VHH binders against Spectrin beta chain, non-erythrocytic 5 (SPTBN5). Designs and how they scored, part 16

Target 1, 109 residues: Spectrin beta chain, non-erythrocytic 5 (SPTBN5), of Homo sapiens (Human) (q9nrc6r3533to3641)
Amino acid sequence: TPTMEGSLEFKQHLLPGGRQPSSSSWDSCRGNLQGSSLSLFLDERMAAEKVASIALLDLTGARCERLRGRHGRKHTFSLRLTSGAEILFAAPSEEQAESWWRALGSTAA
Below, E stands for the ipSAE of ESMFold2; O stands for the ipSAE of OpenDDE; V2 stands for 0.75 times the mean of E and O plus 0.25 times the DockQ between their complexes.

## First folded at step 12 (VHH; framework vhh_sonelokimab_d1)

Design f5 (from e4 with S31T; at its last look DockQ between E and O 0.84; V2 from the best seeds 0.00; counts 0 for: pae E 3.4 > 2)
Fold by OpenDDE, look of step 12:
Structure f5 (fold): chain B 109 residues (1-109), chain A 123 residues (1-123)
Amino acid sequence: as target 1 above (109 residues)
Amino acid sequence: DVQLVESGGGLVQPGGSLRLSCAASGRTFSTYAMGWFRQAPGKEREFIGAISWRGGSTYYAVSEKGRFTISRDNSKNTLYLQMNSLRPEDTAVYYCAAKSGFTWELPTEYDYWGQGTLVTVSS
């Protein structure tokens, strides 16, 4: 079971059911991958204390794809959940984006 | 836990405007996505729209028609609903609600609710 933690930017691309948001922009978060769950926190402090997560994503059946600079950010990848929701992520480096993509792909498989 | 208190409701004429506020307690307001719902007499509670944690994303019900705008001020722990071009059918109790995650349309997905504020649109 893969684990990973790091800073990310995220952007809501599709809501559950595949609907489009009225507006969407990139925002900052801290991601924490444990097994088949991805927790998102607003900042590193909250992530370290494991309190007040903004989202807990079940990765079961999810699909993760590398986007490689699409949507106005470098080092991007997308996460499509079984709900139809799709969240875009941007990592600080190409290496980190690749690591996240592999970790999330392995977990979702 | 988070306590939510709506305000700003009242009587308004058709075509008028009204801005509702939702004040949140505590220091975790920014960790929740926020939504607005309404419930008219004898009808089901319906989704109006939602806004993400820092306001970067919004989503409105299809029936909204661009008359309503949701915003938030995290420094004031406050959520807003600007309503324009109000109609008699907009008469309802309006609720603010808080949740984690990315599922925003279903009332059952929200963790905290206010007591609501009544909006009456009548000539």
Scores: ipSAE 0.785, ipTM 0.904, lowest interface PAE 0.6, mean pLDDT 94
Fold by ESMFold2, look of step 12:
Structure f5 (fold): chain B 109 residues (1-109), chain A 123 residues (1-123)
Amino acid sequence: as target 1 above (109 residues)
Amino acid sequence: DVQLVESGGGLVQPGGSLRLSCAASGRTFSTYAMGWFRQAPGKEREFIGAISWRGGSTYYAVSEKGRFTISRDNSKNTLYLQMNSLRPEDTAVYYCAAKSGFTWELPTEYDYWGQGTLVTVSS
């Protein structure tokens, strides 16, 4: 019953305060958007059990933007948190990236 | 819960190298971002660096000057800190820590801590 869920790749682009990490590469996860919270899980088993999420993000005040092929992936969007942190996401398809972007944008009102 | 135990500390001459280990037991090590901190006598705890779940992202304190490297081996539930070109001011108790979420430098965001391992750098 989540608003949106599915496989994503993600990358830590900016840390809080807009600081850049020393290195960053794409990693994979299972995303689960419920209400104003986005949970990221290491795999489908942990997502199904809702155990030990690797991240739980409060989307209040966040901004979501389509990137369309920036940073080495095609179906991308960004999520900028109020802390100044920015996470990049890549979906398996343009349709899914658009769905995520719309769902996240309506949540981050 | 995860229990963390540091090892590999000891006496090293200036200019030397040392590799610290942090062994994790208990729950899923691979779901945590990990960090290294240190505390010298009379000083506050200092962030050294952090590494994401599978090591795809790292973040080092500016002050470390590129001398330290963080790595992890999730198959062994172990975090490592390789320290090179050691100086007397690196003398401290070194701690590993685990948090959920992305890497960050604030100690208050880390949920689990080891007891520390002493590193002494002197002639």
Scores: ipSAE 0.356, ipTM 0.670, lowest interface PAE 3.4, mean pLDDT 84
ESMFold2 (binder alone), look of step 12: mean pLDDT 78; pTM 0.807

Design f6 (from e4 with A50G; at its last look DockQ between E and O 0.81; V2 from the best seeds 0.70)
Fold by ESMFold2, look of step 13:
Structure f6 (fold): chain B 109 residues (1-109), chain A 123 residues (1-123)
Amino acid sequence: as target 1 above (109 residues)
Amino acid sequence: DVQLVESGGGLVQPGGSLRLSCAASGRTFSSYAMGWFRQAPGKEREFIGGISWRGGSTYYAVSEKGRFTISRDNSKNTLYLQMNSLRPEDTAVYYCAAKSGFTWELPTEYDYWGQGTLVTVSS
């Protein structure tokens, strides 16, 4: 049973090493948090089948920060990985963004 | 799983243009982010650029910005590389590759590779 799951939008803000991408736009996914691992799937069907995840992120050492409507979305938070990569997420509501932030923050070290 | 086959390589004059294609076969092409690499004789494999799952984001090596354009058409399971203003130093075998995750420039992050297509830029 996942600790947290739901629909998210995401956008890679920083590449590993902290460099900006050439172009980056918001995209959609389904997130599934299990323990210290966050899996992202293209859609709900792929998430239900648990196949071909678009990303599997180890949250050990990651930093999670609430944002306030920057970057063209309202209910946002960021995830900064130890590599220096930074992924922005947007949830469908502020309550869900807070829930994600609390769940992710408890696993970041 | 995904299988990749590049095509469109050949001999071109300096200053010319060439479009490479990468045909994918497999159940979930759109589940993979894609990259282009090249390898010149005696050199290590070099990242050219990458493109996100639905094509909304692109990631170019700084040295290749402005001359190369990556695109994909998920309805045709095909990845493209448009190369303009070609120079002799662009001579290489060009590879497409598929991955998951948010790390773009490292070959070890790509699980599936094409066989490659040769591009020769010579007068």
Scores: ipSAE 0.614, ipTM 0.805, lowest interface PAE 1.6, mean pLDDT 87
Fold by OpenDDE, look of step 13:
Structure f6 (fold): chain B 109 residues (1-109), chain A 123 residues (1-123)
Amino acid sequence: as target 1 above (109 residues)
Amino acid sequence: DVQLVESGGGLVQPGGSLRLSCAASGRTFSSYAMGWFRQAPGKEREFIGGISWRGGSTYYAVSEKGRFTISRDNSKNTLYLQMNSLRPEDTAVYYCAAKSGFTWELPTEYDYWGQGTLVTVSS
């Protein structure tokens, strides 16, 4: 079971049902992947203390794709959930983006 | 546990504007996505719009686009709903709500609700 933790930027691209938000911009978070669940926290401290997560994403049936420089960020990948929601993520480095993509891909399958 | 309190409701003439506020208790306001709903007499509670944790994303019901604007000030633990060009059919009790996770238009997805504030649009 893959695990991963690290800093990410995220941007909501599609809402559940596949609808577009009225506005969307990149924001910062800390991601924590445990099995088929991705927990997002506002910062590293909250993630470390495992308190007040902003979102718990169920990766069952999800699809993860590398975007490679799209949407105004480098080292980017997308996560499409079965709900139709799609969240874009940007990692601090190409290596981290690749690691996230592999980890999320393996757990979503 | 979060308590939400709406304010700013009242009587306004058609074509008028009104800004509602929602004050949240506690220290975890920024950990919640927020939404506005309304419920007219004899009608179901309907979604107006939502806003993400730091305001990076917003989503509005199709019928409300252009007239209503949602914003938040996390330093004040406050959510806002700016309503312009108000119509009699906008008369309703307006509710703010908080949820974990990304914004959603379903009331059942929200964890905390305010008591509501009445907005009456009438000449």
Scores: ipSAE 0.715, ipTM 0.876, lowest interface PAE 0.8, mean pLDDT 93
ESMFold2, look of step 12: ipSAE 0.580; ipTM 0.789
ESMFold2 (binder alone), look of step 12: mean pLDDT 80; pTM 0.826
OpenDDE, look of step 12: ipSAE 0.599; ipTM 0.836
ESMFold2 (binder alone), look of step 13: mean pLDDT 81; pTM 0.831

## First folded at step 13 (VHH; framework vhh_sonelokimab_d1)

Design g1 (from f6 with S100T; at its last fold request DockQ between E and O 0.92; V2 from the best seeds 0.77)
Fold by OpenDDE, fold request of step 15:
Structure g1 (fold): chain B 109 residues (1-109), chain A 123 residues (1-123)
Amino acid sequence: as target 1 above (109 residues)
Amino acid sequence: DVQLVESGGGLVQPGGSLRLSCAASGRTFSSYAMGWFRQAPGKEREFIGGISWRGGSTYYAVSEKGRFTISRDNSKNTLYLQMNSLRPEDTAVYYCAAKTGFTWELPTEYDYWGQGTLVTVSS
């Protein structure tokens, strides 16, 4: 059961069904991976208090892929949910991106 | 919990413009993504569009023709719906709603709703 916590940027790339948003930009969050669930919070305080999660993502059946210098951020990976929604994430470092990718990949599998 | 109150509805002539506001209570407005819906008499509530937590992303219904713009001001705990080139078929009760997650178009994805504000487009 992988666990991860850390600061991320996120950007919704695809809506459920695979449609693109009308407009999309990067935003900051705190990610908390527990089991097959990824919780996103606006900041570290809210994450620590487990209050006001902006999203609780079920990773069952999801796909996580590393991105190579795409979408205007370094150290990125994508999370594609079974709904067709795809959320892009950017980590503060290549090492963290790799860790997230591996953790999310193992959870989704 | 968040209380939402829409305002700005009223009677407008075809081709006119109207800006709706949605005032949210509390200090957790930014923790919710927001959406606008509308419901005409005898019809189902339909998604107009949504906006992300800090306003960086917007998501409009496929049927949206580019006449509506959603924005938000988190410092004012307010969500906006700018409606231009209004048509009689835009007549409906307009609702603002608060949500989490990344699914936007279904009412069931929204946890909090306003009471709605009536927009009537008529000559």
Scores: ipSAE 0.819, ipTM 0.916, lowest interface PAE 0.6, mean pLDDT 94
Fold by ESMFold2, look of step 13:
Structure g1 (fold): chain B 109 residues (1-109), chain A 123 residues (1-123)
Amino acid sequence: as target 1 above (109 residues)
Amino acid sequence: DVQLVESGGGLVQPGGSLRLSCAASGRTFSSYAMGWFRQAPGKEREFIGGISWRGGSTYYAVSEKGRFTISRDNSKNTLYLQMNSLRPEDTAVYYCAAKTGFTWELPTEYDYWGQGTLVTVSS
């Protein structure tokens, strides 16, 4: 039901099972939320063509939390998958971070 | 689709070093996160480590003790594995693999595989 899209930065904070990556830094993508699926694309061109996503996440059972400026970014939220993996996202503004959080939360509910 | 070809394997003495390369062709290399695996005779493929799409993040197996370094050069469509302080137990066929998504250590999570390059560590 919810639809949301936009530029995001992302960072894998936890691997499945909760282990931390050996090295981790923020990367860029374009996100597209349709129904319970979040697609991430390398950039705007790949997103416009809707092919070759870098990740396709099923949000069933996922948990989304607002982080309010954590891990070196200000407009952040997290997505905790049922595997125990945790992906952090940063939006360009607090307004967009809130919009993502609400859209993802209603999908995961 | 992406095609992967490993190279740089061969015979090396214990304590030696090798740098493996994985050349990618086909679809854009930067659309994939990459991993290195190895398979010794009679064993299942073992995760060595992985690297994120633009190379900013790395993920090494818990069993890795700092002897191996993964890097990538997206301008050359190439993934690398630097192996130092090699031991006879490192003898295996080494594979590079490509995936999407955020699960790293399981071979079943990788969609594309190279044919492998043999590394033999022997006196």
Scores: ipSAE 0.644, ipTM 0.819, lowest interface PAE 1.4, mean pLDDT 87
ESMFold2 (binder alone), look of step 13: mean pLDDT 82; pTM 0.841
OpenDDE, look of step 13: ipSAE 0.712; ipTM 0.873
ESMFold2, fold request of step 15: ipSAE 0.602, 0.617, 0.564; ipTM 0.800, 0.808, 0.795
ESMFold2 (binder alone), fold request of step 15: mean pLDDT 81, 82, 81; pTM 0.835, 0.839, 0.839
OpenDDE, fold request of step 15: ipSAE 0.794, 0.724; ipTM 0.909, 0.877

Design g2 (from f6 with T103E; at its last look DockQ between E and O 0.83; V2 from the best seeds 0.59)
Fold by OpenDDE, look of step 13:
Structure g2 (fold): chain B 109 residues (1-109), chain A 123 residues (1-123)
Amino acid sequence: as target 1 above (109 residues)
Amino acid sequence: DVQLVESGGGLVQPGGSLRLSCAASGRTFSSYAMGWFRQAPGKEREFIGGISWRGGSTYYAVSEKGRFTISRDNSKNTLYLQMNSLRPEDTAVYYCAAKSGFEWELPTEYDYWGQGTLVTVSS
Protein backbone atom coordinates (compact mmCIF):
# COMPACT_ATOMS: atom_id res chain seq x y z
CA THR B 1 0.00 0.00 0.00
CA PRO B 2 1.37 3.40 -0.97
CA THR B 3 2.24 5.99 1.64
CA MET B 4 3.15 9.61 1.17
CA GLU B 5 3.28 12.79 3.17
CA GLY B 6 4.03 16.36 2.22
CA SER B 7 2.92 19.94 1.92
CA LEU B 8 0.20 20.74 -0.58
CA GLU B 9 -2.14 23.44 -1.63
CA PHE B 10 -5.69 22.43 -2.35
CA LYS B 11 -8.71 23.97 -3.99
CA GLN B 12 -12.23 22.67 -4.02
CA HIS B 13 -13.33 22.55 -7.64
CA LEU B 14 -16.55 20.55 -7.39
CA LEU B 15 -18.78 19.73 -4.45
CA PRO B 16 -20.39 16.33 -4.05
CA GLY B 17 -22.82 15.77 -6.88
CA GLY B 18 -20.63 17.77 -9.23
CA ARG B 19 -21.87 21.16 -8.10
CA GLN B 20 -19.73 24.28 -8.25
CA PRO B 21 -18.91 26.28 -5.13
CA SER B 22 -19.87 29.95 -5.08
CA SER B 23 -16.22 30.83 -4.59
CA SER B 24 -13.01 28.86 -4.43
CA SER B 25 -9.35 29.65 -3.79
CA TRP B 26 -6.17 27.82 -2.89
CA ASP B 27 -5.48 26.85 0.72
CA SER B 28 -2.43 25.21 2.24
CA CYS B 29 -2.42 21.85 3.97
CA ARG B 30 -0.38 18.81 4.88
CA GLY B 31 -1.36 15.64 3.06
CA ASN B 32 -0.93 12.18 4.48
CA LEU B 33 -1.66 9.19 2.27
CA GLN B 34 -2.17 5.88 4.02
CA GLY B 35 -3.55 3.07 1.92
CA SER B 36 -6.82 4.16 0.37
CA SER B 37 -7.21 7.18 2.63
CA LEU B 38 -5.86 10.69 2.14
CA SER B 39 -5.91 12.84 5.26
CA LEU B 40 -5.52 16.60 5.05
CA PHE B 41 -4.20 18.58 8.00
CA LEU B 42 -3.74 22.29 8.61
CA ASP B 43 -0.02 21.98 9.30
CA GLU B 44 2.84 19.56 9.80
CA ARG B 45 2.46 19.45 13.57
CA MET B 46 -1.17 18.44 13.43
CA ALA B 47 -0.35 15.89 10.77
CA ALA B 48 2.42 14.40 12.90
CA GLU B 49 0.11 14.09 15.88
CA LYS B 50 -2.74 12.91 13.64
CA VAL B 51 -5.05 15.32 15.39
CA ALA B 52 -7.94 17.31 13.96
CA SER B 53 -7.68 16.50 10.27
CA ILE B 54 -9.64 18.89 8.10
CA ALA B 55 -10.64 16.07 5.78
CA LEU B 56 -10.38 12.32 5.35
CA LEU B 57 -10.77 11.37 1.72
CA ASP B 58 -11.69 7.83 0.74
CA LEU B 59 -9.88 7.10 -2.49
CA THR B 60 -11.86 4.00 -3.34
CA GLY B 61 -13.07 4.42 -6.91
CA ALA B 62 -11.44 7.84 -7.14
CA ARG B 63 -9.67 9.23 -10.21
CA CYS B 64 -6.48 11.23 -10.19
CA GLU B 65 -5.24 13.28 -13.15
CA ARG B 66 -2.22 15.47 -13.69
CA LEU B 67 -2.96 19.09 -14.54
CA ARG B 68 -0.39 21.20 -16.33
CA GLY B 69 -0.36 24.98 -16.17
CA ARG B 70 -3.96 25.36 -15.07
CA HIS B 71 -5.87 27.07 -12.25
CA GLY B 72 -3.10 29.54 -11.38
CA ARG B 73 -0.70 26.98 -9.92
CA LYS B 74 2.15 24.88 -11.22
CA HIS B 75 2.63 21.22 -10.46
CA THR B 76 -1.06 20.44 -10.06
CA PHE B 77 -3.22 17.34 -10.07
CA SER B 78 -6.91 16.68 -9.54
CA LEU B 79 -8.69 14.13 -7.41
CA ARG B 80 -12.25 13.14 -8.32
CA LEU B 81 -14.10 11.16 -5.69
CA THR B 82 -17.01 8.81 -6.23
CA SER B 83 -19.24 11.40 -4.58
CA GLY B 84 -18.62 13.66 -7.55
CA ALA B 85 -16.48 16.00 -5.50
CA GLU B 86 -13.28 17.16 -7.17
CA ILE B 87 -10.34 18.62 -5.30
CA LEU B 88 -7.38 20.24 -7.02
CA PHE B 89 -3.95 19.94 -5.47
CA ALA B 90 -0.69 21.79 -6.07
CA ALA B 91 2.67 20.39 -5.02
CA PRO B 92 5.82 22.43 -4.30
CA SER B 93 7.69 20.84 -7.21
CA GLU B 94 7.13 18.86 -10.37
CA GLU B 95 8.81 15.87 -8.80
CA GLN B 96 6.46 15.92 -5.82
CA ALA B 97 3.43 16.38 -8.06
CA GLU B 98 4.43 13.30 -10.03
CA SER B 99 4.98 11.34 -6.84
CA TRP B 100 1.56 12.28 -5.49
CA TRP B 101 -0.13 11.54 -8.78
CA ARG B 102 1.44 8.11 -9.02
CA ALA B 103 0.74 7.27 -5.39
CA LEU B 104 -2.88 8.38 -5.54
CA GLY B 105 -3.36 6.76 -8.92
CA SER B 106 -2.15 3.41 -7.72
CA THR B 107 -4.42 3.58 -4.70
CA ALA B 108 -7.51 4.64 -6.60
CA ALA B 109 -7.05 2.10 -9.39
CA ASP A 1 -14.96 18.71 21.20
CA VAL A 2 -16.19 22.09 19.97
CA GLN A 3 -18.85 24.30 21.47
CA LEU A 4 -20.64 26.79 19.26
CA VAL A 5 -22.59 29.82 20.43
CA GLU A 6 -24.62 31.98 18.07
CA SER A 7 -25.40 35.61 18.75
CA GLY A 8 -26.75 38.67 17.00
CA GLY A 9 -30.32 37.58 16.53
CA GLY A 10 -33.25 39.85 17.23
CA LEU A 11 -36.14 41.77 15.77
CA VAL A 12 -35.61 43.59 12.49
CA GLN A 13 -37.91 45.29 10.00
CA PRO A 14 -38.38 44.02 6.46
CA GLY A 15 -35.63 45.28 4.24
CA GLY A 16 -33.26 45.52 7.16
CA SER A 17 -29.90 43.91 7.74
CA LEU A 18 -28.46 41.75 10.47
CA ARG A 19 -25.12 40.10 11.13
CA LEU A 20 -25.00 36.91 13.12
CA SER A 21 -21.89 35.62 14.85
CA CYS A 22 -20.91 32.15 15.92
CA ALA A 23 -18.19 31.82 18.53
CA ALA A 24 -16.35 28.53 18.71
CA SER A 25 -14.51 27.16 21.71
CA GLY A 26 -11.13 25.51 21.66
CA ARG A 27 -8.09 25.89 19.46
CA THR A 28 -9.18 23.82 16.49
CA PHE A 29 -11.68 26.17 14.88
CA SER A 30 -9.74 26.31 11.64
CA SER A 31 -9.83 22.53 11.33
CA TYR A 32 -13.57 22.66 10.72
CA ALA A 33 -15.60 23.74 7.77
CA MET A 34 -18.56 25.74 8.99
CA GLY A 35 -22.16 26.08 7.93
CA TRP A 36 -25.26 28.11 8.64
CA PHE A 37 -28.71 26.62 8.88
CA ARG A 38 -32.12 27.90 9.88
CA GLN A 39 -35.39 26.46 11.02
CA ALA A 40 -38.64 28.35 10.69
CA PRO A 41 -41.69 27.48 12.77
CA GLY A 42 -43.32 24.33 11.46
CA LYS A 43 -40.62 23.79 8.85
CA GLU A 44 -37.59 21.57 8.53
CA ARG A 45 -34.11 22.82 9.17
CA GLU A 46 -32.63 24.11 5.93
CA PHE A 47 -29.15 24.84 4.68
CA ILE A 48 -28.14 28.45 4.11
CA GLY A 49 -24.48 28.18 3.19
CA GLY A 50 -21.07 26.88 4.07
CA ILE A 51 -17.47 28.02 4.23
CA SER A 52 -14.25 26.03 4.09
CA TRP A 53 -11.57 25.84 6.77
CA ARG A 54 -9.66 28.96 5.82
CA GLY A 55 -12.44 30.68 3.94
CA GLY A 56 -11.11 29.78 0.52
CA SER A 57 -14.43 28.36 -0.60
CA THR A 58 -18.07 29.24 0.00
CA TYR A 59 -21.33 27.71 -1.10
CA TYR A 60 -24.88 28.97 -0.74
CA ALA A 61 -28.31 27.51 -1.15
CA VAL A 62 -29.90 28.76 -4.35
CA SER A 63 -32.66 30.54 -2.48
CA GLU A 64 -30.19 32.60 -0.46
CA LYS A 65 -27.74 33.70 -3.11
CA GLY A 66 -27.18 37.42 -3.20
CA ARG A 67 -28.64 38.38 0.17
CA PHE A 68 -26.55 36.34 2.58
CA THR A 69 -22.77 36.30 2.95
CA ILE A 70 -20.77 33.89 5.06
CA SER A 71 -17.29 34.70 6.33
CA ARG A 72 -14.99 33.69 9.12
CA ASP A 73 -12.14 35.03 11.22
CA ASN A 74 -10.00 32.18 12.41
CA SER A 75 -7.95 34.47 14.63
CA LYS A 76 -11.12 35.14 16.59
CA ASN A 77 -12.63 31.66 16.27
CA THR A 78 -15.72 33.31 14.84
CA LEU A 79 -18.09 32.57 11.96
CA TYR A 80 -20.33 35.28 10.51
CA LEU A 81 -23.56 35.46 8.56
CA GLN A 82 -24.36 38.79 6.99
CA MET A 83 -28.02 39.01 6.07
CA ASN A 84 -29.34 41.83 3.90
CA SER A 85 -32.75 42.71 2.50
CA LEU A 86 -34.44 40.62 5.13
CA ARG A 87 -37.97 39.37 4.58
CA PRO A 88 -40.67 38.06 6.91
CA GLU A 89 -40.06 34.57 5.54
CA ASP A 90 -36.50 34.80 6.88
CA THR A 91 -37.93 34.55 10.39
CA ALA A 92 -36.33 31.51 11.97
CA VAL A 93 -33.89 30.17 14.48
CA TYR A 94 -30.44 30.33 12.92
CA TYR A 95 -27.83 27.70 13.72
CA CYS A 96 -24.13 27.46 13.10
CA ALA A 97 -22.54 24.06 12.64
CA ALA A 98 -19.05 22.58 12.30
CA LYS A 99 -17.79 19.60 10.33
CA SER A 100 -14.86 18.02 8.60
CA GLY A 101 -14.85 17.16 4.93
CA PHE A 102 -16.37 18.65 1.81
CA GLU A 103 -20.07 17.88 2.19
CA TRP A 104 -21.83 21.02 3.36
CA GLU A 105 -25.55 20.78 2.67
CA LEU A 106 -26.72 17.91 4.84
CA PRO A 107 -27.39 18.62 8.52
CA THR A 108 -26.75 15.00 9.44
CA GLU A 109 -23.14 15.37 8.33
CA TYR A 110 -22.27 18.12 10.79
CA ASP A 111 -20.59 17.16 14.05
CA TYR A 112 -21.31 20.17 16.24
CA TRP A 113 -24.22 22.57 16.51
CA GLY A 114 -24.95 25.77 18.34
CA GLN A 115 -28.05 26.39 20.38
CA GLY A 116 -29.38 28.79 17.77
CA THR A 117 -30.33 32.45 17.73
CA LEU A 118 -33.77 33.74 16.85
CA VAL A 119 -34.22 36.20 14.01
CA THR A 120 -37.62 37.80 13.64
CA VAL A 121 -38.40 39.90 10.60
CA SER A 122 -41.59 41.87 11.13
CA SER A 123 -43.00 45.30 10.51
Scores: ipSAE 0.506, ipTM 0.802, lowest interface PAE 0.9, mean pLDDT 92
Fold by ESMFold2, look of step 13:
Structure g2 (fold): chain B 109 residues (1-109), chain A 123 residues (1-123)
Amino acid sequence: as target 1 above (109 residues)
Amino acid sequence: DVQLVESGGGLVQPGGSLRLSCAASGRTFSSYAMGWFRQAPGKEREFIGGISWRGGSTYYAVSEKGRFTISRDNSKNTLYLQMNSLRPEDTAVYYCAAKSGFEWELPTEYDYWGQGTLVTVSS
């Protein structure tokens, strides 16, 4: 069973190496955290079927921070990966954003 | 897995335009982020740009000069590269490729590749 799962929006804020993307906008996914891995799927059906994930993120060494509504969304947090990439996430509610932040922070180290 | 086939390459005069297509089959196309690469004779494969799963974000190589536009139509399982103001230096084999994850510019991060389509820009 996953440590945490639910609907998220995401946006790549920084590319590996810390460079900014040419254009980036929010996209939707279903997140599934198991162990030190965060899987992102297109939607709930794909997540349930484990059909081709959008991404599989290794959280070893990652940093997770609460962002308090920056970048055009209210309930946001970020993951900064060891590559220098930074992915922003938005949850449907403040409570869910806090739950994700705590779960990811416990995994990221 | 996904199978990719490029088309639309050919001979074009300098200053002309071409639109390349990349048809996908197999696993759901929208599950993949996509990229375009090219390889000129005697050179390394070069990243042109990439596009996110639903097309909301694009990532062009630092060296890209604004003449190329990447788009996708997930209802048709097709990726596009619009190339304008073509120059002889654009002569290359053009490849589409599919990936997951957030690394865009490294060819080794793309797991599925098309066979390539030749674009020749010459008088």
Scores: ipSAE 0.517, ipTM 0.747, lowest interface PAE 2.0, mean pLDDT 86
ESMFold2 (binder alone), look of step 13: mean pLDDT 78; pTM 0.808

Design g3 (from f6 with T103K; at its last look DockQ between E and O 0.06; V2 from the best seeds 0.00; counts 0 for: pae E 8.0 > 2, placed apart)
Fold by ESMFold2, look of step 13:
Structure g3 (fold): chain B 109 residues (1-109), chain A 123 residues (1-123)
Amino acid sequence: as target 1 above (109 residues)
Amino acid sequence: DVQLVESGGGLVQPGGSLRLSCAASGRTFSSYAMGWFRQAPGKEREFIGGISWRGGSTYYAVSEKGRFTISRDNSKNTLYLQMNSLRPEDTAVYYCAAKSGFKWELPTEYDYWGQGTLVTVSS
């Protein structure tokens, strides 16, 4: 599966089991897609060293959907995990959002 | 619905080792990524590290790299923290927590907490 890396904003939309979080806000990360795994890091340095990641997401069986400007951002897509958790992402540009969506869709198939 | 109980705390000499356990009851333990925190007297809760739902990935605070190991056994609904090379500044109440949010280091991202177990490192 293809490698994809880049800066993202993310927001927890649904928790495991499909539960609503008590609060939801956008924050920044550096994403790294390798194989069927998406790793999220606090910044570029931690991503380069592969330490202290925010999350490691298993994309097996996940669904990736391109969004049309929901939740206060323009260049967005979502990941719905088999656990029922759903994370929203925003890329810095529409072109990068499309690239992420295509790479994630290929992996999640 | 999910209850967490830490155990294994106690008094240990500097340089020693201690293994903490976190027993879960209620809904399915394997549905949660888990974290370990600690709180020393007069300080805010500090993130130590965490572990993914199925135990395949662990995440540590940078300062704790190399001394602490987190593991889980989903068949026994138990989370572990192995602490080696303990120092007096590791004295704190240690908490396990079930992650409901996305960010590891923020206590507000965890919905379920244990009562804590006291670890005292002194001669």
Scores: ipSAE 0.013, ipTM 0.275, lowest interface PAE 8.0, mean pLDDT 79
Fold by OpenDDE, look of step 13:
Structure g3 (fold): chain B 109 residues (1-109), chain A 123 residues (1-123)
Amino acid sequence: as target 1 above (109 residues)
Amino acid sequence: DVQLVESGGGLVQPGGSLRLSCAASGRTFSSYAMGWFRQAPGKEREFIGGISWRGGSTYYAVSEKGRFTISRDNSKNTLYLQMNSLRPEDTAVYYCAAKSGFKWELPTEYDYWGQGTLVTVSS
C-alpha cells in the first residue's frame, strides 16, 4: 500500500461533471496519501495532528497525469476523480512530483 | 462543531441590491469551504455558489447570471453574498453552509448550515 506525504499546491480545475469553476487559483496544502485515500490539510501542523482536513479524496477509479509545465506552475500533476472533478497539484520539485504521480497512479489502479 | 448565522436579509425592490453576511463561530472557519444556497416557497433548496478555503476559487451554479458574487474574510470568520439586480424570483430564504471536499452543488456535501435569512424582492 503506497504512502506519501508532503507539501503541495492545489487548484481545482474541473468540478464534478466536468464544468470549470468561475475562478480558480493555486493554494497551499499538505497532502497525506494512505491507501486509496488522499487527505489534504491547510498546513503541516494540522496534517500532523490529523485534524480539520479540508478534503478526503477517494482515489478509487481516479487517474493521475503529469502536466509538465502547464497552468502556471512547474512540477505539476492532475488528479481526475470518477465524479469528473479534476484537481491540479504542484510539488516543490520534479522529484516530488514524480513520486506523487507514481504513488497516486498505483493507488488508483 | 461550527455555528453559522446569516444576516442582511430583508425587503428590497426589483433591481435593487443586497449583501448577505454569514458569521461563523469557532476558530476553524478557514478549514471549511463555504457555500450559499436558497430555498423559495414550495421549491427545492438550490445551490447558488461556493468559495474555497482561502477564497482563491469561486464556483457558481449553472443558472447564475453573474448578478451574485461570493467572497469571504477569514480574519472576520465571515462569508458574504453580494446580490445585484434582484428580481422577484430571487425571493427565498438564503442559507450559508460549510463543507469539505471538492463537491459543491449538493446540499449533502455540507456539514453545517445556518438558519437562513429571508430575502423578499417585491414592488
Scores: ipSAE 0.451, ipTM 0.783, lowest interface PAE 1.1, mean pLDDT 92
ESMFold2 (binder alone), look of step 13: mean pLDDT 81; pTM 0.832

Design g4 (from f6 with A33G; at its last look DockQ between E and O 0.88; V2 from the best seeds 0.67)
Fold by ESMFold2, look of step 13:
Structure g4 (fold): chain B 109 residues (1-109), chain A 123 residues (1-123)
Amino acid sequence: as target 1 above (109 residues)
Amino acid sequence: DVQLVESGGGLVQPGGSLRLSCAASGRTFSSYGMGWFRQAPGKEREFIGGISWRGGSTYYAVSEKGRFTISRDNSKNTLYLQMNSLRPEDTAVYYCAAKSGFTWELPTEYDYWGQGTLVTVSS
């Protein structure tokens, strides 16, 4: 069962149902992948204490794709959830983006 | 736990403006996405809009006509709704609510709710 964690930027590209948000900008978080669940925390301290996550995403049935520098960031990938919501992520490097993409792809359908 | 208290409601004439506030107390306000809803008599609770954790993104209902602006100040643990060009149809109880996750429009996705503040738009 894969485990991965690290700093990410994120941006909600699509709302549930596949609609675009009114405005959306990149924000920062610390991601923690455990099994099929991706937890997002405001920062490293909150992630270390594992409290007050900003989101807990169930990856069952999700799709993960590389975006290759779209949407104003270079090292990007996306998660499309079964709800139709789509969250974009940017890693600090291409190496980390690849690692996230591989880890998320192996847990998503 | 987080507790939410709305204020700023009242009677206003058509065409007027109001600014609603939602004061949060308790744990980690910044860890919650926030939303504004309203409920007119006899109707379902209607989504107005939401705002992301650090305030960088907003998610207005498709029916919103650009008259309302959501903002937040995490240093004051406060959420705001600026309402302009008010109409009698805006008469409702206005609620603030807090959530985690990326689903914004559904009331069932919000775990914490204020008790509401009444806004009446009438001459």
Scores: ipSAE 0.557, ipTM 0.785, lowest interface PAE 1.9, mean pLDDT 87
Fold by OpenDDE, look of step 13:
Structure g4 (fold): chain B 109 residues (1-109), chain A 123 residues (1-123)
Amino acid sequence: as target 1 above (109 residues)
Amino acid sequence: DVQLVESGGGLVQPGGSLRLSCAASGRTFSSYGMGWFRQAPGKEREFIGGISWRGGSTYYAVSEKGRFTISRDNSKNTLYLQMNSLRPEDTAVYYCAAKSGFTWELPTEYDYWGQGTLVTVSS
């Protein structure tokens, strides 16, 4: 099973059911992919200690797509959950974005 | 474990404004998404709006858009609800709640709740 960890920016694009939030902006987090679960933490310290995750995303049935040149960030990808919620992510580099996309894609498929 | 305490409720005339506060205990306030709910007598608890961990995203019930504004100050462990153009039908006990994840409008998704503060809108 794929594993990956790294710094990301995230932005909620769609709420469950496919609704748009009233407002949204990019925020920073630490992502930790373990099997079919993506855990998000506010920072690297909290991720390392595995405490107070802000979200645990079930990737079962999810869809991950690259977002080239969209939403005011480079190296971006989207994660659409079966709930209809969609979270946008931005990686620090193109290589990392590609790695995340591949890892999440393989897990969700 | 997080304790939440609402304040700022009271009596206000129709058309008036009120700002509620929610003080959170502990050091993990920023790890929680926060939401505001209200419950009128004889009615179900209903979602007003929510705000993400660092305040980058907000979500409002359709009926509350434009009149209510949610904000937070993580340095003060405090959540706010600014209510404008209040109406008698806004009379209710208002609750703040803390959660994780990306589902905002369902009460069952929230792990911690305040005791509530009463808001009465009446002439």
Scores: ipSAE 0.650, ipTM 0.853, lowest interface PAE 0.8, mean pLDDT 93
ESMFold2 (binder alone), look of step 13: mean pLDDT 80; pTM 0.821

